VH-VL binders against Lysosomal thioesterase PPT2 (PPT2). Designs and how they scored, part 7

Target 1, 268 residues: Lysosomal thioesterase PPT2 (PPT2), of Homo sapiens (Human) (q9umr5)
Amino acid sequence: SYKPVIVVHGLFDSSYSFRHLLEYINETHPGTVVTVLDLFDGRESLRPLWEQVQGFREAVVPIMAKAPQGVHLICYSQGGLVCRALLSVMDDHNVDSFISLSSPQMGQYGDTDYLKWLFPTSMRSNLYRICYSPWGQEFSICNYWHDPHHDDLYLNASSFLALINGERDHPNATVWRKNFLRVGHLVLIGGPDDGVITPWQSSFFGFYDANETVLEMEEQLVYLRDSFGLKTLLARGAIVRCPMAGISHTAWHSNRTLYETCIEPWLS
Below, E stands for the ipSAE of ESMFold2; O stands for the ipSAE of OpenDDE; V2 stands for 0.75 times the mean of E and O plus 0.25 times the DockQ between their complexes.

## First folded at step 13 (VH-VL; framework fv_nofazinlimab)

Design b23 (from b12 with heavy chain E57Y; at its last look DockQ between E and O 0.64; V2 from the best seeds 0.00; counts 0 for: pae E 5.9 > 2)
Fold by ESMFold2, look of step 13:
Structure b23 (fold): chain C 268 residues (1-268), chain A 121 residues (1-121), chain B 112 residues (1-112)
Amino acid sequence: as target 1 above (268 residues)
Amino acid sequence: QVQLVQSGAEVKKPGSSVKVSCKASGGTFSSYAISWVRQAPGQGLEYLGYIIPIFGYANYNEKFKGRVTITADKSTSTAYMELSSLRSEDTAVYYCARDEGYDSGWYFDYWGQGTMVTVSS
Amino acid sequence: DVVMTQSPLSLPVTLGQPASISCRSSQSLVYSDGNTYLYWFQQRPGQSPRRLIYKVSNRDSGVPDRFSGSGSGTDFTLKISRVEAEDVGVYYCMQGTHRPYTFGQGTKLEIK
């Protein structure tokens, strides 16, 4: 039988967005129990990411308890950051595959479709003024905003991303790394035509340096210092990279070729 | 010069609601938080909550969360505070204020002129 | 809620003399970023509040250098080195570290 699958949605999103993904899983892995968590939908996805992590933790505990052989996570967009934090804070998770579906794992430095709709002029060079404050950090977008031109502000003000990346000193770093390393596989999915995740290589733990040159995962300090376990996972052969061109941000969970290539092999 | 101009005084009956406006001029409305604070006659200051207009999502003092709604209209540079189920103890001057950003290079502690709301039975 | 306690509540002062107002919080105001979000406001009679000091000791633009803030953790002080007639009013401390933001009771400064 197949391990249960838990799906975590992204910003301004809901469980309905995953109807095609559910169909694909049912066709290729009949009998798989799939739960799309119906928490923090729509505008509630703007709540602080630590609040979302706590709520999702409470929801996954009974599912994991019923599946001692393990579960899989499919986590889309902002949901991939929620899931990564979840794996760090749960000392008792039994996740085999963590499937990160076009998630801004190293942060975001670009105008989202939502921000462009509200503010047609570019906001990315100025959003640090809002985000790197305690009251700005009360909003999820700001929890993973990563301005490469204001690194000192990011390191001091980030209440979420700088912590789960181990970029700022905190007392839980060793425990979080140990917990995260219990995952069986980390499956990274994304691509150059996403149009929202900026840089798109953030989905593969790549990010800008101060000159806006993209450094890949293996060039990042958090990888080199192994601050939360990426180097260890790669050395184990537990990191799977599955880039795919031609897919826009809202289409990752409704593309059959992507599912068959990047997701299906990991739904044991 | 940044200015916050509030709507005029209101006299209300218990159980009704009031909506106070706060129009910003001379600066960028959506780049800051807009906070609401009240002051009963002859008494101290009490925080109601705030909004960050770019996100359209507000945080409230739990004491008021069931009765207060804070919104913003970016196109008119106006924030609103609505307080429902009014009681006589809600009689106060209601202020809007602009919260400073993280960067200390632009220092404006701009407060509106205040809006007197009187709740009389 | 974090309780902010000011002392004294009434402060008659002779013109030209120093004044000192204390503010104590019920819990530490140090935020996870290492900053302390403690503020001082002045409210002159009949006027809206005006920010004087941000993050413990930083004067706002246009605030005279006779005003200074100090303190750490839970204990904070606003000092006026030489009181002038225009300093009459009520002074509030406020914490912005914990939600909701909370104010002290106010200290009414008057010229005796």
Scores: ipSAE 0.124, ipTM 0.623, lowest interface PAE 5.9, mean pLDDT 87
Fold by OpenDDE, look of step 13:
Structure b23 (fold): chain C 268 residues (1-268), chain A 121 residues (1-121), chain B 112 residues (1-112)
Amino acid sequence: as target 1 above (268 residues)
Amino acid sequence: QVQLVQSGAEVKKPGSSVKVSCKASGGTFSSYAISWVRQAPGQGLEYLGYIIPIFGYANYNEKFKGRVTITADKSTSTAYMELSSLRSEDTAVYYCARDEGYDSGWYFDYWGQGTMVTVSS
Amino acid sequence: DVVMTQSPLSLPVTLGQPASISCRSSQSLVYSDGNTYLYWFQQRPGQSPRRLIYKVSNRDSGVPDRFSGSGSGTDFTLKISRVEAEDVGVYYCMQGTHRPYTFGQGTKLEIK
């Protein structure tokens, strides 16, 4: 039988957003038990990411316990960060494939139309004034806001991304790295036509330098220092990169070709 | 100079709701949060919650168990605090205050003049 | 919730003399970013609170240098080097490190 699949949604999403994905899985892998976690839906997805991590942890623990052979995680957009943190804090997870579906894994520094509706009077260059405040860090988007022009503020004030990345020293860094490395495969999915994740390479742990030049994963300090295990995972062949063009952000979970090419191979 | 101007005094019956407004001027409404604090007569200060107006995101003191709703209108630079199921114990002066992001120490650098809310049968 | 305890609650002072107010928190106010979000507010009779000190020891603009804040961890102090008549009012410490934010009971400063 197929291993259970757990799905974690993104910002402003709900379980309904994944109806096509469920259909694809059911057609190609009949009998698969798929659980789309119905937590922190809609505007509740704006709650602090650590709170979300805790909630999702409580939900996945029973599922994992009933699946000793392992489970697969499909985590979309913001959900991909939640899942990475989840795997970092859980010392007993049994995740075979962690599928990061268009997730800002290295953070967000975008001022796209998708975000502008939320704060239309703000520019990305000034969002640090809010996001790196203590009260701003109670907002999920700010938890992974990564301003390349204010790296000092990011490193010191980011209460989520900087920590799970091991970019700021903390007592759990070694343990979190160990826990994350329990994953069988890390499947990174994203693409240049996403339109929301900025830069889109963030889905592959690429990101801006101080001049807003995009550097690849292998050029990032978190990789070079192996702060949370990326270098180790790559070395053992556990990282899969699946870029795809022509897919908008809201279509990653509803594209059949994407599913067959990037998701399905890892659900066995 | 930043100013926060609140709505006038309110007299309410128990069980009813009150909505207090806080209009901000002299600053950039999109660069800070608005907090609400109340003070019962002769008592100390109690934190109710805050909103980040540009995000439309509010966070509350759980003590009020969903009775407090904080909203904001970006077009008018006005924040609102609504308290429902009013009790006599809710009689207090309600203050709004600005929470500056980075440059001004983060919390409560400017205050409104306060709004007296009296709850009596 | 973090409990903020001020002492004394009543502070009669002679004009020109120094004053000191203590504020203790039930747990450390050091935030993950290394800052300590402890604030002092002044509330004169019939007025709104006014921020005097932010993050332990920083004076707001317009606050006389006779006001000073100090402390670390869980113990903090507000000092007035020479009390003036305009200093009459209630002083509150406030922590912004832990949610929900909490205030001390207040210290009523009066002139003898």
Scores: ipSAE 0.745, ipTM 0.877, lowest interface PAE 0.8, mean pLDDT 94
ESMFold2 (binder alone), look of step 13: mean pLDDT 88; pTM 0.904

## First folded at step 14 (VH-VL; framework fv_nofazinlimab)

Design b24 (at its last look DockQ between E and O 0.01; V2 from the best seeds 0.00; counts 0 for: pae E 16.8 > 2, placed apart)
Fold by ESMFold2, look of step 14:
Structure b24 (fold): chain C 268 residues (1-268), chain A 121 residues (1-121), chain B 112 residues (1-112)
Amino acid sequence: as target 1 above (268 residues)
Amino acid sequence: QVQLVQSGAEVKKPGSSVKVSCKASGGTFSSYAISWVRQAPGQGLEYLGYIIPIFGKANYNEKFKGRVTITADKSTSTAYMELSSLRSEDTAVYYCARDSGYSYGWYFDYWGQGTMVTVSS
Amino acid sequence: DVVMTQSPLSLPVTLGQPASISCRSSQSLVYRDGNTYLYWFQQRPGQSPRRLIYKVSNRDSGVPDRFSGSGSGTDFTLKISRVEAEDVGVYYCMQGTEWPYTFGQGTKLEIK
């Protein structure tokens, strides 16, 4: 039989968005138990990411306990950061495949039009003034906002991303790395036509330097220092990179070719 | 199997300093925390600080600020703790500790054998 | 600093009987990631400390199942269901939630 699959949604999202993905899994892996976690949906997805991690952790524990052979995670957009934090904080997780579906793993420095109802004067160049403040860190988007032109503020103010990336001192960073490394495979999915994740290479742990030149995963300090295990995981052959062009941000979980190419092989 | 081997016992005068070494073997050195803890005679355990060698920065208990320096040499897989301006109350066994491998859990999985530091006139 | 208070400080126990050690913290040990970073260590006579329990209730590899940890928030307990001769030593709780990490005073378990 097939390992259970747990699906974690993204910002302003809900479990209904994954109906096509569920159909694909049912067709190719009949009998697979798939749970789409219906927590923090809609505007509740703006709650601090550590609160979301706590809530999702409580939801996944019984599923993992009933599946000693392991589970798979499919985590979309902001949900991919929730899942990576779960893998770090759970010392007894049994995740085989962590499938990161167009997630801003190294942060986000993109268009803020979809945020102007929340931050009316915001543009990406000035959002750091809001996000790198105590009240800004109460919003999920600010928990992974990564302004390459204000790296010192990011490193000092980030309450989430800088911690799970091991970019700041943390009393439990060694244990988080150890826990993350228990994953069987890390499957990274994304592409240049996403239109929301900026740079799109953030889905592959790439990100801007101070000149907005994209440095790939292997050029990132967190990789070179192996701060949370990326270098170790790559050396084991456990990182799968599956880029695909022509897919917009809202279409990753409803594209059959993407599913068959990038997701299906990892749902044993 | 992780092994932590500490340097030998020291007898020191008040006002001097001591540097205790902790050599790690049997695992990754640079990405695991090396912590320093002491135990005065007949007393409990007291945390001094830690270093994660890959970041190159140590964190110290404020009680010891200005007197303790924790460093790591990645090329020799050795952590060091130096305590300066020694006082009689610094007489203690000094331990280093770190994680075990993945099967052994988390924080303080492995302890060194301890280094007795005696501060006497 | 977070103050960790153990009771009792001395615990004479009859062989084969249960033992219970309490540990209280001056503030919640739940970290913002949802974990509770409370640990129990055993120091046998003449030995370095050894970790028994991590994150409240998880036994380390090789720790007998007669040891169990429980508790939440501020109040925690280590139990030994049937004390054996090898259990003699000092037991410490420790919090790893807030820097600097702090230990309880220790509980000396002795037989007879």
Scores: ipSAE 0.005, ipTM 0.389, lowest interface PAE 16.8, mean pLDDT 86
Fold by OpenDDE, look of step 14:
Structure b24 (fold): chain C 268 residues (1-268), chain A 121 residues (1-121), chain B 112 residues (1-112)
Amino acid sequence: as target 1 above (268 residues)
Amino acid sequence: QVQLVQSGAEVKKPGSSVKVSCKASGGTFSSYAISWVRQAPGQGLEYLGYIIPIFGKANYNEKFKGRVTITADKSTSTAYMELSSLRSEDTAVYYCARDSGYSYGWYFDYWGQGTMVTVSS
Amino acid sequence: DVVMTQSPLSLPVTLGQPASISCRSSQSLVYRDGNTYLYWFQQRPGQSPRRLIYKVSNRDSGVPDRFSGSGSGTDFTLKISRVEAEDVGVYYCMQGTEWPYTFGQGTKLEIK
């Protein structure tokens, strides 16, 4: 039988968004138990990410316990960060494939059209004023806001991304790395036509330097220092990068070709 | 010049609710946070909670046990504070204040004129 | 919650003389970003509070230079070098480092 699949949604999202994905999985892997976690939907997705991690942890623990052979995680957008953190804090998870579906794994620094309703024009350059504070860190978006022009503020004020990345020293860094390395495969999915994740390479742990030049995963300090296990995972062939063009952010979970190419091969 | 203008005085009965408004002008409403503080007659200041309007989410002092609701309307640059299940102890002047962000040192650079809320039977 | 303790609570001062207000926190107010979110507010009779000092020692625009803030960790001080009649009112310290944010009891400055 197929391993259970757990799905975690993104910002301002809900389980309804994954109806097509469910159809694809049912069609290609009949009998698969798929659970789309209906937690922190809509505006509740703005709650602090650590709070979300705790909530999702409570939901996945029973599922994992009933699946001794392991489970697969499909985590979309902001959900991908939640899942990475989840795997970092759980010393007994049994995740085979962690599928990061267009997630800002290395953070977000963009105010695209998708975010215009939330942010006024040119808010990108000013969001650090809000996000890197005790106030801002109460909101999920700020938890993974990564301003390349204010690295000092990011490193010191980020209460989530900087920690799970091991960019700031903390007592749990070694343990979290160990826990995360329990994953069988890390499947990174994203693409240049996403339109929301900025830069889109963030889905592959690429990100801006101080000049807003995009550097690849292997050029990042978190990789070079293996702060949370990326270098180790890559070395053992556990990282899969699946870029795809022509897919907008809201279509990653509803594209059949994408599913067949980047998701299905890792469901077993 | 930045101004915060609050709604007028309120007289309420115990058990009822009050909703105070705070309209901001002279700046970009979406770039700031709005905090609410109250002051009972002859007493000190007490922090109620805050909202960052661009996110539409608020954080509350747990002391009020869910009686406080803070909202914001970006289209009118107005923040609201609603306090339910009013008690005599809730009699106070309620202030809104603007948080100008990190570069300005945060926290309460501008204040509203205050709104007196009297709770009496 | 972080407790902010001011002293004195009543401060009678002669015009032209200096004044000093102490504020102590029950724990360090140094945030992980290295900032200390300690603020001083002035509230004149019948008026809304007004921020005087932000982050320990920074004066807001329009605040006279006779006002100064200092301190670190858990001990903070507001000083007025020469008290003027317009300085009459209640002064509050506030911490914005730990949620929920909390105020001191207030210090009432009066002219002798």
Scores: ipSAE 0.376, ipTM 0.770, lowest interface PAE 2.2, mean pLDDT 93
ESMFold2 (binder alone), look of step 14: mean pLDDT 88; pTM 0.903

Design b25 (at its last look DockQ between E and O 0.02; V2 from the best seeds 0.00; counts 0 for: pae E 12.0 > 2, unsure alone 73.9 < 75, placed apart)
Fold by OpenDDE, look of step 14:
Structure b25 (fold): chain C 268 residues (1-268), chain A 121 residues (1-121), chain B 112 residues (1-112)
Amino acid sequence: as target 1 above (268 residues)
Amino acid sequence: QVQLVQSGAEVKKPGSSVKVSCKASGGTFSSYAISWVRQAPGQGLEYLGYIIPIFGKAKYNEKFKGRVTITADKSTSTAYMELSSLRSEDTAVYYCARDEGYSYGWYFDYWGQGTMVTVSS
Amino acid sequence: DVVMTQSPLSLPVTLGQPASISCRSSQSLVYSDGKTYLYWFQQRPGQSPRRLIYKVSNRDSGVPDRFSGSGSGTDFTLKISRVEAEDVGVYYCMQGDHWPYTFGQGTKLEIK
């Protein structure tokens, strides 16, 4: 039998968005128990990511307990960060494949239609004023806002991304790294035509330097220092990078070709 | 120049509700948070809660046990504070204040003129 | 809740003389970003509060340099080097680090 699949949605998302994905999984892997977690839907997805992590943890623990052979995680957009944090805090997870589906794994610094919709009168260059504050950090979007021009504020004020990345020292860094390294495979999916994740390379742990030049994963300090295990995972062949062009952000979970190429191989 | 203009004085009966408005001008409403503070006659300042209009999220001082509701209308750059189940102890001047953001010290760079709310039988 | 304790509560001062107000918090006001979220407000009679100092020692625009803030951790001080008639009013410290944010009792500055 196939291992159970747990799906975690993104910002302002719902289980309905994954109807095609469910269809694909059912068709190609009949009998697979797929659970789309119905937590923090819609506007509730704006709640602090650590709160979300706790909620999702409570939901996945029973599923994992019933699946001694392991489970697969498909985590979309913001959900990918939730899942990474989840795997970092859980010392007893049994995740085989962690599929990060167009997730801003290295943070977000976009001035996109998405941002304009949320912040119609604000530019990305000004969001640090709100996000890197005690108040701003109460919102999920700010938890992974990564302003390359305000690195000091990011490192000191980010209550989520900087911590799970091990970019700021904290007492749990070693344990979180150990926990995350329990994953069988880290499957990173994203692409240049996403239109929301900015830069799109963030889905592959790439990100801007201070000049907004995109650096690859291997050039990032978190990799070089192996702060949360990326270098170790890569070394043991546990990281899979699956870039795909021609897919918009809202289509990653509803594209058959993408599923067959980047998701299905890791559900066996 | 940034201005916060509040609605006029209110006289209310116990058990009723009052809704005070705070209209912001001279700045970008969506870039700031709006806080509400009250001051009973001859007393100090008490923090009620805040809203970040761009997110439509508010946080409240639990002391008020759900009697306070803070909302914002981005289209009119107006924040609202509603206090229900009014008591005589709620008699106070209610202030709105703008939170400028991290780089500018954040809390309360501009204040409204205040709205007197009198609760009497 | 974090308790902010001011002293004195009443401060009669002769014109031209210095004034000092103490504010103590029941908990540290140092946030994760290393900044200390302590504020001072002035409220003149019949007026709305006005922010004087943000984050312990930073003066707002338009605030005279005779006002200064200092302190760290849990102990803070507002000083007026030379009190002027326009300084009459109530002064409040506020912590913006712990929810819910709280104010001191206020210090009423009067001219002798």
Scores: ipSAE 0.023, ipTM 0.610, lowest interface PAE 4.6, mean pLDDT 92
Fold by ESMFold2, look of step 14:
Structure b25 (fold): chain C 268 residues (1-268), chain A 121 residues (1-121), chain B 112 residues (1-112)
Amino acid sequence: as target 1 above (268 residues)
Amino acid sequence: QVQLVQSGAEVKKPGSSVKVSCKASGGTFSSYAISWVRQAPGQGLEYLGYIIPIFGKAKYNEKFKGRVTITADKSTSTAYMELSSLRSEDTAVYYCARDEGYSYGWYFDYWGQGTMVTVSS
Amino acid sequence: DVVMTQSPLSLPVTLGQPASISCRSSQSLVYSDGKTYLYWFQQRPGQSPRRLIYKVSNRDSGVPDRFSGSGSGTDFTLKISRVEAEDVGVYYCMQGDHWPYTFGQGTKLEIK
């Protein structure tokens, strides 16, 4: 039999969006119990990410308890940040594969449809004025906003991303790293034609330096310091990078070739 | 199914104020923009401004800044537009509008029925 | 403000024939993300406006496939492949690239 699969959706999203992914899993892994968590959907996805982490934690506990041999996570877009935080705060998780599906793991620095809607007179270059305030940090999109030109403000104001990346010192850092390292595999999926995640390499823990040059994962301070375990995971052979061109942000969970190439092999 | 229901028609004198309400149902309220647009009789559409209730901040067309106040009450799922110092050229149908839901197409998706405001001396 | 200019302003069409409405912006409508926020609305007589097309060419759900949008930069077009009686009304383009958002002056479509 196959381990249960838990699916966590993204911003302004719902469980219905994953109907094709469910079909693919049923075809290739018959009998797999797949749960698409129907929490924080639509407007609720703007709630602070720590609130979402707490709610999703409560939902996954009974699923993990019924599967002592482990579960898999498939986490899309903003949901991948929720899932990474889950792996850090849960000392009792039994996640084998964490599949991060086009998630802004090192943050977001891009003008997008939803940012234009929320802040139509703001640009990525000035959005830090809103996001790096206590009021701004009450919204999920600002919890992972990462302006490479205002590192001091980011490090001081971020209530979520700087903490789970270990970019700001905090009392839980050692415990969170230990918990995260209990994952079996970290599967990173994304691509250059995503159109939303900016830089798209954020899905692979790459990000801009101050000149907007993309530094790869192995060039990031969080990797070099091993602040939350990326260097240790890579040394174990536990990190899988699966980039794929030609897929827009909303199509990652409805592309059969992507599923077969990047997801299916990890659903043991 | 999103539905926007606006308050009834009003007749006002020049120099007074009007406040139009827009109650949303059949979807989430606080995370979607509610925009205000007007249409003078026999004329085209003119954008006044918007509010996203979660953020609580309204944005105004500079032409109307100082005369227009846009607010929202999340507890009643209702947006408001107040126009002060009314002039005869403010006679128009005032519409509220929003996006339909879980998508990246957030602007002007659904419209209220309109509220006729007549400013007559 | 960005000026949106529609042509023609009045469009009499024979039932069952195609119709085409032009919309030109005074500035390029390519936003910093490489996308173009150009919309088309229909207002039937006595009704509220209805969105037909978003981001140049994307048809809203429930909009008949006889409606299509195209264009780039400053020049945009709404086409109706076969005009039906229910298509009578005023059509507006709107830009959502540059604050404040602005509408074209409208094109009144009528059956000859």
Scores: ipSAE 0.006, ipTM 0.468, lowest interface PAE 12.0, mean pLDDT 87
ESMFold2 (binder alone), look of step 14: mean pLDDT 87; pTM 0.885

